# Designs tried in a protein design chat: VHH binders against Putative glutathione-dependent formaldehyde-activating enzyme. Part 2

Target 1, 157 residues: Putative glutathione-dependent formaldehyde-activating enzyme, of Halomonas elongata (e1vbt6)
Amino acid sequence: MLLEGSCHCGAVRFRVVSPHPYPFNRCYCSICRKTAGGGGYAINLSGDADTLVVHGAEHTSIYQAEIDGLTSPGERHFCSRCASALWVFDPRWPELVHPFASAIDSDLPRPPERVHLMLENKPDWVEIESREQDRCFAGYPDESIAEWHARLGLEEG

## First folded at step 8 (VHH)

Design m05 (from k06 with Y104W)
Fold by ESMFold2, look of step 9:
Structure m05 (fold): chain B 157 residues (1-157), chain A 121 residues (1-121)
Amino acid sequence: as target 1 above (157 residues)
Amino acid sequence: QLQLVETGGGLVKPGGSLRLSCVVSGFTFSDYAMAWVRQAPGKELEWVSSISSSGRSTYYEDSVKGRFTISTDNAKNTLYLQMSSLKPEDTAVYYCARSPLYSWSKPFDYWGQGTQVTVSS
């Protein structure tokens, strides 16, 4: 499906094709929490990096977190004017791009379950609002997006 | 039986060049993105460069941009890293690694044994 997003001030707009928009990955790590501004987590989607089209790219900036003394290659793209978090591109997965759900303006489907990850880094004040069908992980999930889709009967054919 | 075998390391003077090779077997090479990752003595693993499965997109960490070139030869199932203008800080064990096809896993699912690159006067 085509995802359309923007920053709050309108200086940056983008589109990306997401064959696998779920699971909605609620990432509770400190980088996602602090850079994406959500209520203790960020929701990361998945998209095809080759399909990303950006208007107003001159108004984007990139943040690369320092982890254990090393600069992460993960590029967190945000609007330099209004600070809206837009997407993550990490060249270690060069075929993927991860828009933040918070930046998406087009309708997002409701996933059949949600994924909560990096819970080992969640601060105590953040409540996990999980449902029975949700999956929770201390670190990374134990199945791929494709396996998740197959398990839930969401194969796109 | 998946294998990644690096060769081409060695001792070289600053400003010199080396080409690393990684011969791959046990999977369809052209279906996967590949990477070079290095570990300097006493340091953490550091991603160096990646190439998409098509070979069309290449990426480099900042300190090697313009000095290193990643490439593939699909007919030989081989990943290369051409290193030039080498500096002492490039001294490390260099690993080839396979990028998984799916996100939200660790960035690399299979690794070679590594080849030592030493840049010293």
Scores: ipSAE 0.487, ipTM 0.798, lowest interface PAE 1.9, mean pLDDT 84
Fold by OpenDDE, look of step 9:
Structure m05 (fold): chain B 157 residues (1-157), chain A 121 residues (1-121)
Amino acid sequence: as target 1 above (157 residues)
Amino acid sequence: QLQLVETGGGLVKPGGSLRLSCVVSGFTFSDYAMAWVRQAPGKELEWVSSISSSGRSTYYEDSVKGRFTISTDNAKNTLYLQMSSLKPEDTAVYYCARSPLYSWSKPFDYWGQGTQVTVSS
């Protein structure tokens, strides 16, 4: 599936091919929550990094979080004008880019089940909107985004 | 039967060079992104460099940019790390590692026994 995304102000637009387009992965960690998830979580997608095309790259900035006293190699790309979170790229997984669902303009499919991860870092005020089929994890889930799609037979392209 | 074997480590003076090699077996080398990581005494595992499965894209941590070069030889199923302008801070055990598809918990799923690199005057 071709995903098209943009920042709120329109300074940055991007597209990426994603064989795993379902917005099922809800991360409640402090980084995702504070930088890309004002409601308590951010939703991370997965796409083919080699297919990423960006317009207005000069209006993008990168944030690298400090974790346990070390700077993470993970790059959180955002619009320097409107602060919209756009995507995450981590050189440790160079094949993939991870757009935030919130930046995607293309119609995304509704996931049959969702994953709630990093719940140990979730503040009390954030309520887990969990359905019967949803899976919850205190830390990281057992499945990758790709594995989730494969298990459910939902891979695109 | 998956195996990664690092070689090429040693003792070198500051400003010197080393070339590390990693021979892989038990999987299709060209299907996976590969990485070098290192661990110094008393420190956490540190990512050093990655190369895409195609070999077209390379990435480095800031401290080694301009000094280290990652490369592959698919015909030999071998990953390389050319290190130049070595510094005492580069002293560590160096591991080659395989990068799986995106995982929240594991940046790498397999690595070798490691090779010691010591930079000292």
Scores: ipSAE 0.294, ipTM 0.719, lowest interface PAE 1.4, mean pLDDT 92

Design m06 (from k06 with L101R)
Fold by ESMFold2, look of step 9:
Structure m06 (fold): chain B 157 residues (1-157), chain A 121 residues (1-121)
Amino acid sequence: as target 1 above (157 residues)
Amino acid sequence: QLQLVETGGGLVKPGGSLRLSCVVSGFTFSDYAMAWVRQAPGKELEWVSSISSSGRSTYYEDSVKGRFTISTDNAKNTLYLQMSSLKPEDTAVYYCARSPRYSYSKPFDYWGQGTQVTVSS
């Protein structure tokens, strides 16, 4: 499906094709929480990087986190006018771009289960609010998204 | 079953060139993005370069831009890294790595054994 998003002030608009915009990855890492996640996590979607189209790109800026003194190759794109967090691109996953669900204007489907990741970084005050079928991980999931889709009967083919 | 085998390392003087190769088996090579990662003695792993599964997009960390070129040959199931203008700081074990196809998994799901590159007089 086609995802359409924007910043709050309207200076940046984008669209991206996401054949499978779920699971909605609730990332509790400190970077996502501080840059995009006022409720204690960010919801990161998955899209095809080759399909990303941006209007108003001159109003975007990129933040690359410092981790243990080293700069991460992950690029957090945001609106330089209104600070809206828009998407993440990380060249270690060059096929993918990760729009934040908070930036999406088009309808999003309700996922059959949610994934909670990077829980080792979750502050005490943040509640996970997991459901019976949700999966929780201290770091990265042990199950690929392809395996997740297969287990839940969500495969394209 | 999955194997990634790096070759082409060696001892090179500063300013020299090397071509690294990584032959893969056990998966459909053209379905996955690939990367080179290196580890210098006593240092942490450092991402060097990535190429999309289509070969359309290539990415480089800042210190190697303009000096290194990543490429693939799908007919040979082979990933390459052409390195030129080599510096002593490029001395490391270089690993071929496969990028996972989906988000929020490990940055790389399979690694080769590595090939040593030493840049010294």
Scores: ipSAE 0.496, ipTM 0.798, lowest interface PAE 2.0, mean pLDDT 85
Fold by OpenDDE, look of step 8:
Structure m06 (fold): chain B 157 residues (1-157), chain A 121 residues (1-121)
Amino acid sequence: as target 1 above (157 residues)
Amino acid sequence: QLQLVETGGGLVKPGGSLRLSCVVSGFTFSDYAMAWVRQAPGKELEWVSSISSSGRSTYYEDSVKGRFTISTDNAKNTLYLQMSSLKPEDTAVYYCARSPRYSYSKPFDYWGQGTQVTVSS
């Protein structure tokens, strides 16, 4: 699936091909929550990094979080004008890019089940709106975004 | 049997160069992104560099940019790390690691035994 996204102010637009377009992955970690998820979590998608095309790149900035006293190699790209979170690229996964669902303008499919991850970092005020089919994890889930799609037979392309 | 074997480490003076090699067996080399990571005594594992499965994209941590070059030879199933302008802070055991294509929680799934790089005057 071709994903098209943009920042709120329109300074940045992007597209990326995603074989795993379902917005099922809700991350409650402090980084995602504070930088890309005002409701308590951010939703991370997965796309093919080689297909990422960006317009208005001059208006993008990168945040690299400090984790346990070390700077993460993960690059959180956001609009320098409106602060919209756009995507995460981590060179340790050089073939993947992780657009935030919040930046996507394309119609995304509704996931049949969701994953709530990094719940050990969730503030108490954030309520987990979980359905019966949803899976919850204190840390990282036991399957990747790709594996989730594969398990459910929802891979695109 | 999957195997990664690093070689090329050694003792070198500051400003010197080393070329690390990692020979891969037990899987299709060109299907995977590869990485170099390092660990100094008493320090955490540090990502150094990655290269995409196609070899078209390379990435480096800031401290080694302009000094280190990652590359591959698919015909030889070998990953390289050319290190130049070496500094004492580059002293570490260097590991080559395989990066699975679709992963969220684990950047690497297989590692070599490592090769020691020591930069000292």
Scores: ipSAE 0.788, ipTM 0.904, lowest interface PAE 0.5, mean pLDDT 94
Fold by ESMFold2, look of step 10:
Structure m06 (fold): chain B 157 residues (1-157), chain A 121 residues (1-121)
Amino acid sequence: as target 1 above (157 residues)
Amino acid sequence: QLQLVETGGGLVKPGGSLRLSCVVSGFTFSDYAMAWVRQAPGKELEWVSSISSSGRSTYYEDSVKGRFTISTDNAKNTLYLQMSSLKPEDTAVYYCARSPRYSYSKPFDYWGQGTQVTVSS
């Protein structure tokens, strides 16, 4: 499928073909978390590097992390105007580019999900779960998913 | 079923040359990017070089640029690393590795057993 993405301010726009954009990978490393992961991780997609088309590339910057005194080959591309994290390219995967899901404007396929009933007071993020974490409950503050199930008496055989 | 087998390591003097080979089986070789990764005694794994599945894009770690050349031969399902101007700091076990197309957890999903390269007088 064709993915279309942009930074928040609109200075950078991009397109990339992603035959298999799922499952989404949650990266909890400090680099992804601090540069693109406001919820504690970043969601990295996969796309065909040869298909990446960028408009407004003069408004992108590249960050390469220093790890143990060595510069990582991974290139983290972001908008220099609004700081939106956009994609990662790493020559250890020369066929791939890794757009961040947060930058994608087109519809994304998701892993099979159970239906969630959400009581929305204000816009919130809902984590995209892998198959092992198929069930996600958003809703009430201070209530765990286990407490929610016990309070409501819900079980499926 | 998938196998990556490295050969061509050995003992060489500084300034010498070696060619490493990695014969693969169990997958369509031309569908995957490939890499060489090395581990020097007492050190972490270090990515050395990668080549795209088409063979036309090659990438090298800074310390080997101009000295090492990665290549493939699709007819033989073989990945090569031509090493020249070898230095003592190139001493390591060299691994052939496959770059996955859709794995995000690590850069390489299949590894060979490694071949020892020793550069010493």
Scores: ipSAE 0.313, ipTM 0.672, lowest interface PAE 2.5, mean pLDDT 76
Fold by OpenDDE, look of step 9:
Structure m06 (fold): chain B 157 residues (1-157), chain A 121 residues (1-121)
Amino acid sequence: as target 1 above (157 residues)
Amino acid sequence: QLQLVETGGGLVKPGGSLRLSCVVSGFTFSDYAMAWVRQAPGKELEWVSSISSSGRSTYYEDSVKGRFTISTDNAKNTLYLQMSSLKPEDTAVYYCARSPRYSYSKPFDYWGQGTQVTVSS
């Protein structure tokens, strides 16, 4: 489906085609939590990088986290005016872009089950609001966003 | 029977040039993004460059931008890395790697044996 997103102040708008639009993936890592997840986690979607169109790109900035003393190639794009987290692009995965669900204005479907990942990096105050069908992982899950959709027959387009 | 084979490494003086090649077999080359990565002695694996499956998009680590060029020849099932203005810091084993399209945790799923690049005066 076509996802449309924007920053809070409206300086940045974007669209991207996503065959995997369900907002099921909750990341509790310190980077996602601190930069894009005020409640304790961020929700990462997956889209086709070649379809990404950005309006107001001059109002975007990029953050690259330092991990274990090295700068990550991962680019966390955000609005330089209102600080809204927008999407993650990592050139090591050049085919994919990962919009944050929080930036999406299009109606997103409700996932039948959710994934809670990077729980080893979760602070104690953050409680896992898990349902019976949800899956939890200390680190990265063994199932990609695409594979999750495929398994459940929820791929879009 | 998936295979990646790197060639073209060698010893070169600072400021010199090398062209690395990676011939692939066992999969449809044009269906996958490809990458070059390198590892210097005692250092962590470092991503160098990627190219999309279509070849339309290329990406580079900051330290090699303007000096390295990644490209493909689909007819030859070959990935290239043209390196110019080489520096001693570029000394490493260079690997070509395949990038799975929808992987979430691993950017590369298959690697070659690597080719040694040494830049020294």
Scores: ipSAE 0.845, ipTM 0.931, lowest interface PAE 0.5, mean pLDDT 95

## First folded at step 10 (VHH)

Design p04 (from m06 with S103D)
Fold by ESMFold2, fold request of step 11:
Structure p04 (fold): chain B 157 residues (1-157), chain A 121 residues (1-121)
Amino acid sequence: as target 1 above (157 residues)
Amino acid sequence: QLQLVETGGGLVKPGGSLRLSCVVSGFTFSDYAMAWVRQAPGKELEWVSSISSSGRSTYYEDSVKGRFTISTDNAKNTLYLQMSSLKPEDTAVYYCARSPRYDYSKPFDYWGQGTQVTVSS
């Protein structure tokens, strides 16, 4: 599926092809929460990095978190004008890019189940709002985004 | 059996050069992105450089940009790290690592034994 996204002010627009368009995962880690997730979590998608096309790239900025005294190689791209979180690129996975679902304008499909991850970092005020079929993890889940889609027969390969 | 074997480490003076090699077996080398990761004494593992499975995209952490070059030779199933302008801060065990094809897993799923690089007078 072609994902089309933008920042709120319109200065940045982008597109990326994803075989995995379901916005199923809620990441409660402090980096995602503070940079992209005002409700206590962010939802990351996965796309083919080679297909990413950006208009208005001069209006993007990059944030790299410090973890245990080291700068993480993960690049969190956001609009320098309106602060919209747009995507993550991490060169340790150079073939992937992870748009935030919040930046996507395309009509995303509804996931039949969700995954709640990094719950060890969730603040007390955030309610998980878990449904019966949802899966919860204190740290990273046991499935990748691709494996989740494949298991449920939702891959758009 | 999957193996990643690093060679080319050693003692070198500041400003010198070394070329690290990593010979791969047990998987189709051209299907995976690869990386170099290092660990200095008493420090955490630090990602150094990555190369896409096609070999067309390369990435470097800031402290090595312009000094290190990652490359591959698919015919030899070998990953390289050309290191120049070496500094004492580059002293570490250097590991060859395979990048998984999927996210939300560990950054690297297979590692070599490592090769020691020591930069001192």
Scores: ipSAE 0.499, ipTM 0.805, lowest interface PAE 2.2, mean pLDDT 89
Fold by ESMFold2, look of step 10:
Structure p04 (fold): chain B 157 residues (1-157), chain A 121 residues (1-121)
Amino acid sequence: as target 1 above (157 residues)
Amino acid sequence: QLQLVETGGGLVKPGGSLRLSCVVSGFTFSDYAMAWVRQAPGKELEWVSSISSSGRSTYYEDSVKGRFTISTDNAKNTLYLQMSSLKPEDTAVYYCARSPRYDYSKPFDYWGQGTQVTVSS
């Protein structure tokens, strides 16, 4: 599926092809929460990095978190004009790019289950609103975004 | 069956150059992104460079940009790292690694045995 996204002010627009369009994966880590998740979590999608097309890239800035005094290679791209979080690109996974669901303008399908991850980093005020079929993990889950889609038969071109 | 074998390490003087090679077997080389990762004495593993499966995109950790060049030769199933302007801080064991095609928590699923690079005057 072709995903189309943008920042709120319109200075940055992008598109990316994703066979994995379901917005199921809620990350509660402090980096996602503080940079992209005003409700206490962010939802990352996955797409083919080679298909990413960006208009207005000059209005994009990159944040790389420091972890234990070391700069992470993960690049959090955001609009320099309106601060909208747009996507994560990590060169350690150079085939992938991870748009934030919050930046996507395309109609996204409703996930039949959700995954809540990094709950060990969740602050107390954030409530997990899990459903019966949802899966919860203190750290990382036991399957990738692609494997989640494949297991549920939800992959799209 | 899957094998990644690094060669080309050694002792070099600061400012010198060295080329690392990683010969790969047991999987379709052109289907996977590849990386170089290093570990200095007493330090954690550090990602150095990656190359996409198509070879079109290359990426470098900030401290090696402009000094190191990653490349592939699909006919030889070989990954290279050309290192120039070497510094004592580049002293490490260098590993060839395969990037997984999925977004797992760990960035690499297979590793070589490593080759030692020592930069000392």
Scores: ipSAE 0.519, ipTM 0.806, lowest interface PAE 1.9, mean pLDDT 89
Fold by OpenDDE, fold request of step 11:
Structure p04 (fold): chain B 157 residues (1-157), chain A 121 residues (1-121)
Amino acid sequence: as target 1 above (157 residues)
Amino acid sequence: QLQLVETGGGLVKPGGSLRLSCVVSGFTFSDYAMAWVRQAPGKELEWVSSISSSGRSTYYEDSVKGRFTISTDNAKNTLYLQMSSLKPEDTAVYYCARSPRYDYSKPFDYWGQGTQVTVSS
């Protein structure tokens, strides 16, 4: 499906085609939590990087986290005006872009089950709002965003 | 049996050029994004460059932008890294690596034995 997103102030708008639009993937890592998930996690979607169209790119900035003394290739794109987290692009996976669900204006479907990942990085105050069907992982999950959709027969397009 | 074989490394003077090649076998070359990574002695593995499966998109780490060029020849199942204006800090073992499409637990799933690049006056 076509995802449309924007920053809070409206300086940046974007669209991207996503065959995997369900907002099920809750990342509790310190980067996602601190930069895109004030409640304790960020929700990452998956889209086709080649279809990404950005309006107001001049108002975007990129954050690359320092991890263990090294700069991560992962690019966290955000609005330089309102600080809205927009999407993650990592050139190591050059064909994918990962919009944050929080930036998406399009109606997103409700996931039948959710994934809570990077829980080893979750602080104690953050409670896992886990349902019976949800899956929890200390690190990365055992299936990708695409595989999650495929398993549940929820791929779009 | 996947195989990635890097060649083209060597000793060059600062400012010199090298062209690395990586011949791929055991999988459909054009179905995967490919990358070059490098590891210098005593340092962590460093991502250098990536190219999309179509070859239309290329990406580089900041330190090599404008100096390195990644490319592919699908007919030859070969990945290239053209290196110019080489610097001593480019000294490392260079690996050709395959990028998994959806596995976020690791950026690369297969790579070769590497080829040594040494930049020294």
Scores: ipSAE 0.844, ipTM 0.931, lowest interface PAE 0.5, mean pLDDT 95
Fold by OpenDDE, look of step 10:
Structure p04 (fold): chain B 157 residues (1-157), chain A 121 residues (1-121)
Amino acid sequence: as target 1 above (157 residues)
Amino acid sequence: QLQLVETGGGLVKPGGSLRLSCVVSGFTFSDYAMAWVRQAPGKELEWVSSISSSGRSTYYEDSVKGRFTISTDNAKNTLYLQMSSLKPEDTAVYYCARSPRYDYSKPFDYWGQGTQVTVSS
């Protein structure tokens, strides 16, 4: 599936091919929550990094979080004008890019089940809106975004 | 029987060069992104460089940009790290590592035994 996204002010537009387009993955970690998820979590998608095309790149900035006293190689790309979170790229996984669902303008499919991850980092005021089919994890889940799609037969492309 | 074997380490003076090699076996080399990581005495494991499975995309830690070059030879199932303008702070055990295709909780799933690089005057 071709995903098209943009920042709120329109200074940055992008597209990326995603074989795993379902917005099922809700991350409650402090980084995602504070930078891309004002409601308590951010939703990360997965795409093919080689297919990423960006317009208005001069209006993008990168944030690299400090984790346990070290700078993470993970790059959180955002609009320098409107602060919209756009995507995450980590060179340790050079073939993947992770757009935030909130930046996607294309119609995304409704997930049959969701994953709530990094719940040990969730503040008390954030309520988990979990359905019966949903899975919850204190840390990372037991399957990747790709494995989730494969298991449910929902891979695109 | 998956295996990664690093070679090419040694003792060099500051400003010198080394070329590390990593021969892999037990899996399809061209299907995986590969990486070099290093660990200096008393320090945490540090990511140094990665290369995509196609070999078309390369990435480097800021401290080694412009000095190190990662590459592959698929015909030889070999990963390389060309190091130039070496500094004392580059002293470490260097490991060849395979990147899992779809596992965000684990940046690397297989490692070699490592090769020692020492930069000293």
Scores: ipSAE 0.819, ipTM 0.920, lowest interface PAE 0.5, mean pLDDT 95
Fold by ESMFold2, look of step 11:
Structure p04 (fold): chain B 157 residues (1-157), chain A 121 residues (1-121)
Amino acid sequence: as target 1 above (157 residues)
Amino acid sequence: QLQLVETGGGLVKPGGSLRLSCVVSGFTFSDYAMAWVRQAPGKELEWVSSISSSGRSTYYEDSVKGRFTISTDNAKNTLYLQMSSLKPEDTAVYYCARSPRYDYSKPFDYWGQGTQVTVSS
């Protein structure tokens, strides 16, 4: 499916093809929370990096977190005018781009289950609003996006 | 069966050049993005460069931009890293790595055994 997104002020618009738009990965890590997650987490989607088209790219900036004194290659793209968090690109996964659900204007499907990750970094005030079918991880999930779709019967075709 | 084999390391003087090769077998080379990762003595693994499965997109860590060039030869199932203007800080074991598509949990699923690059007078 085609995902269309934008920043709040309209200076940046983008589109990206996502053959697998979910699971919706709720990331509770300190970086996601502080940069994109006013409710305590950010929702990372998945898309094909080669299909990303950006209008207003001169109004984007990139933040790369420092982790244990080293700069992460992961690029957090945001609008330099209104601070809207837009997507994450990490060149270690050059085939993928991860738009934040908060930036998406297209209708998103409701996933049959959600993934909650990096819970070891969650502050106490953040509630994990999980359902019985949701998966919870202290760190990264032990299942790929493709394996997740196969397990739940969500593969196209 | 599935293998990534690096060659081309060695001792070079500062300012010198070196080309690393990684020959792969056991998988369809053109279906996967590939990367170079290095580890200096006593240091953590450091991502150096990546190339998309199509070969059209290349990415570099800041300290090597303009000095290193990643490329592929699909006919030979080979990944290359052309290194120029080498500095002592580039001294490391260099690993060839395969980037999995649609895997959130780890950036690389298969690794070579590495080749030593030493930049010293």
Scores: ipSAE 0.432, ipTM 0.782, lowest interface PAE 2.4, mean pLDDT 84
Fold by ESMFold2, fold request of step 11:
Structure p04 (fold): chain B 157 residues (1-157), chain A 121 residues (1-121)
Amino acid sequence: as target 1 above (157 residues)
Amino acid sequence: QLQLVETGGGLVKPGGSLRLSCVVSGFTFSDYAMAWVRQAPGKELEWVSSISSSGRSTYYEDSVKGRFTISTDNAKNTLYLQMSSLKPEDTAVYYCARSPRYDYSKPFDYWGQGTQVTVSS
């Protein structure tokens, strides 16, 4: 599926091809929450990095988190004009790019189940809105985004 | 039958050069991104460099930028790390690793046995 996204002010627009378009995962880690998820979590999608096309790239900036004095190689791209979080690129996975679902303008399909991850980092005021079929993890889940789609027969859908 | 075999490590003086090689077998080399990861004594694993499956995109951690060059030779199923201007801080076991297509912080899915690089006077 072709995903089309943008920042709020329109200075940055992008598109990326994703065989995994279901916005099923909610990451509650402090980096995602503070940079992209004012309601307590962010949703990352996965796409093919080689297909990413960006218009207005001069209006993007990159944030790399500091963890215990070490700069993470993960790049969090955002609009320098309106602060919209757009995508994550981590060179340790150079084939992948992770747009934030919040930046996507395309109609995304509805996931039949969700995954709630990094709950060990969740502040007490954030409520998990878990449904019957949802899965919850204190840390990282046992499935990748691709594996979740494959298990449910949802790839390329 | 997947196998990754590193060679080219050794003892070298500060400012010297080494080229690490990783010969792969048991999978289609050009279908996967590859990486070098190192571990100094008593320290955690540290990502060093990655190269895309096409060989066109390369990435380096900050301390090695401009000194190390990652490359591939598809005809020989071989990943390389050309290391120059070596520093004592580069002393580590260097591992060749296959980058999986899957996200979330699971380990690289296949690793070599490692080759020792020692930079000392």
Scores: ipSAE 0.493, ipTM 0.784, lowest interface PAE 2.1, mean pLDDT 89

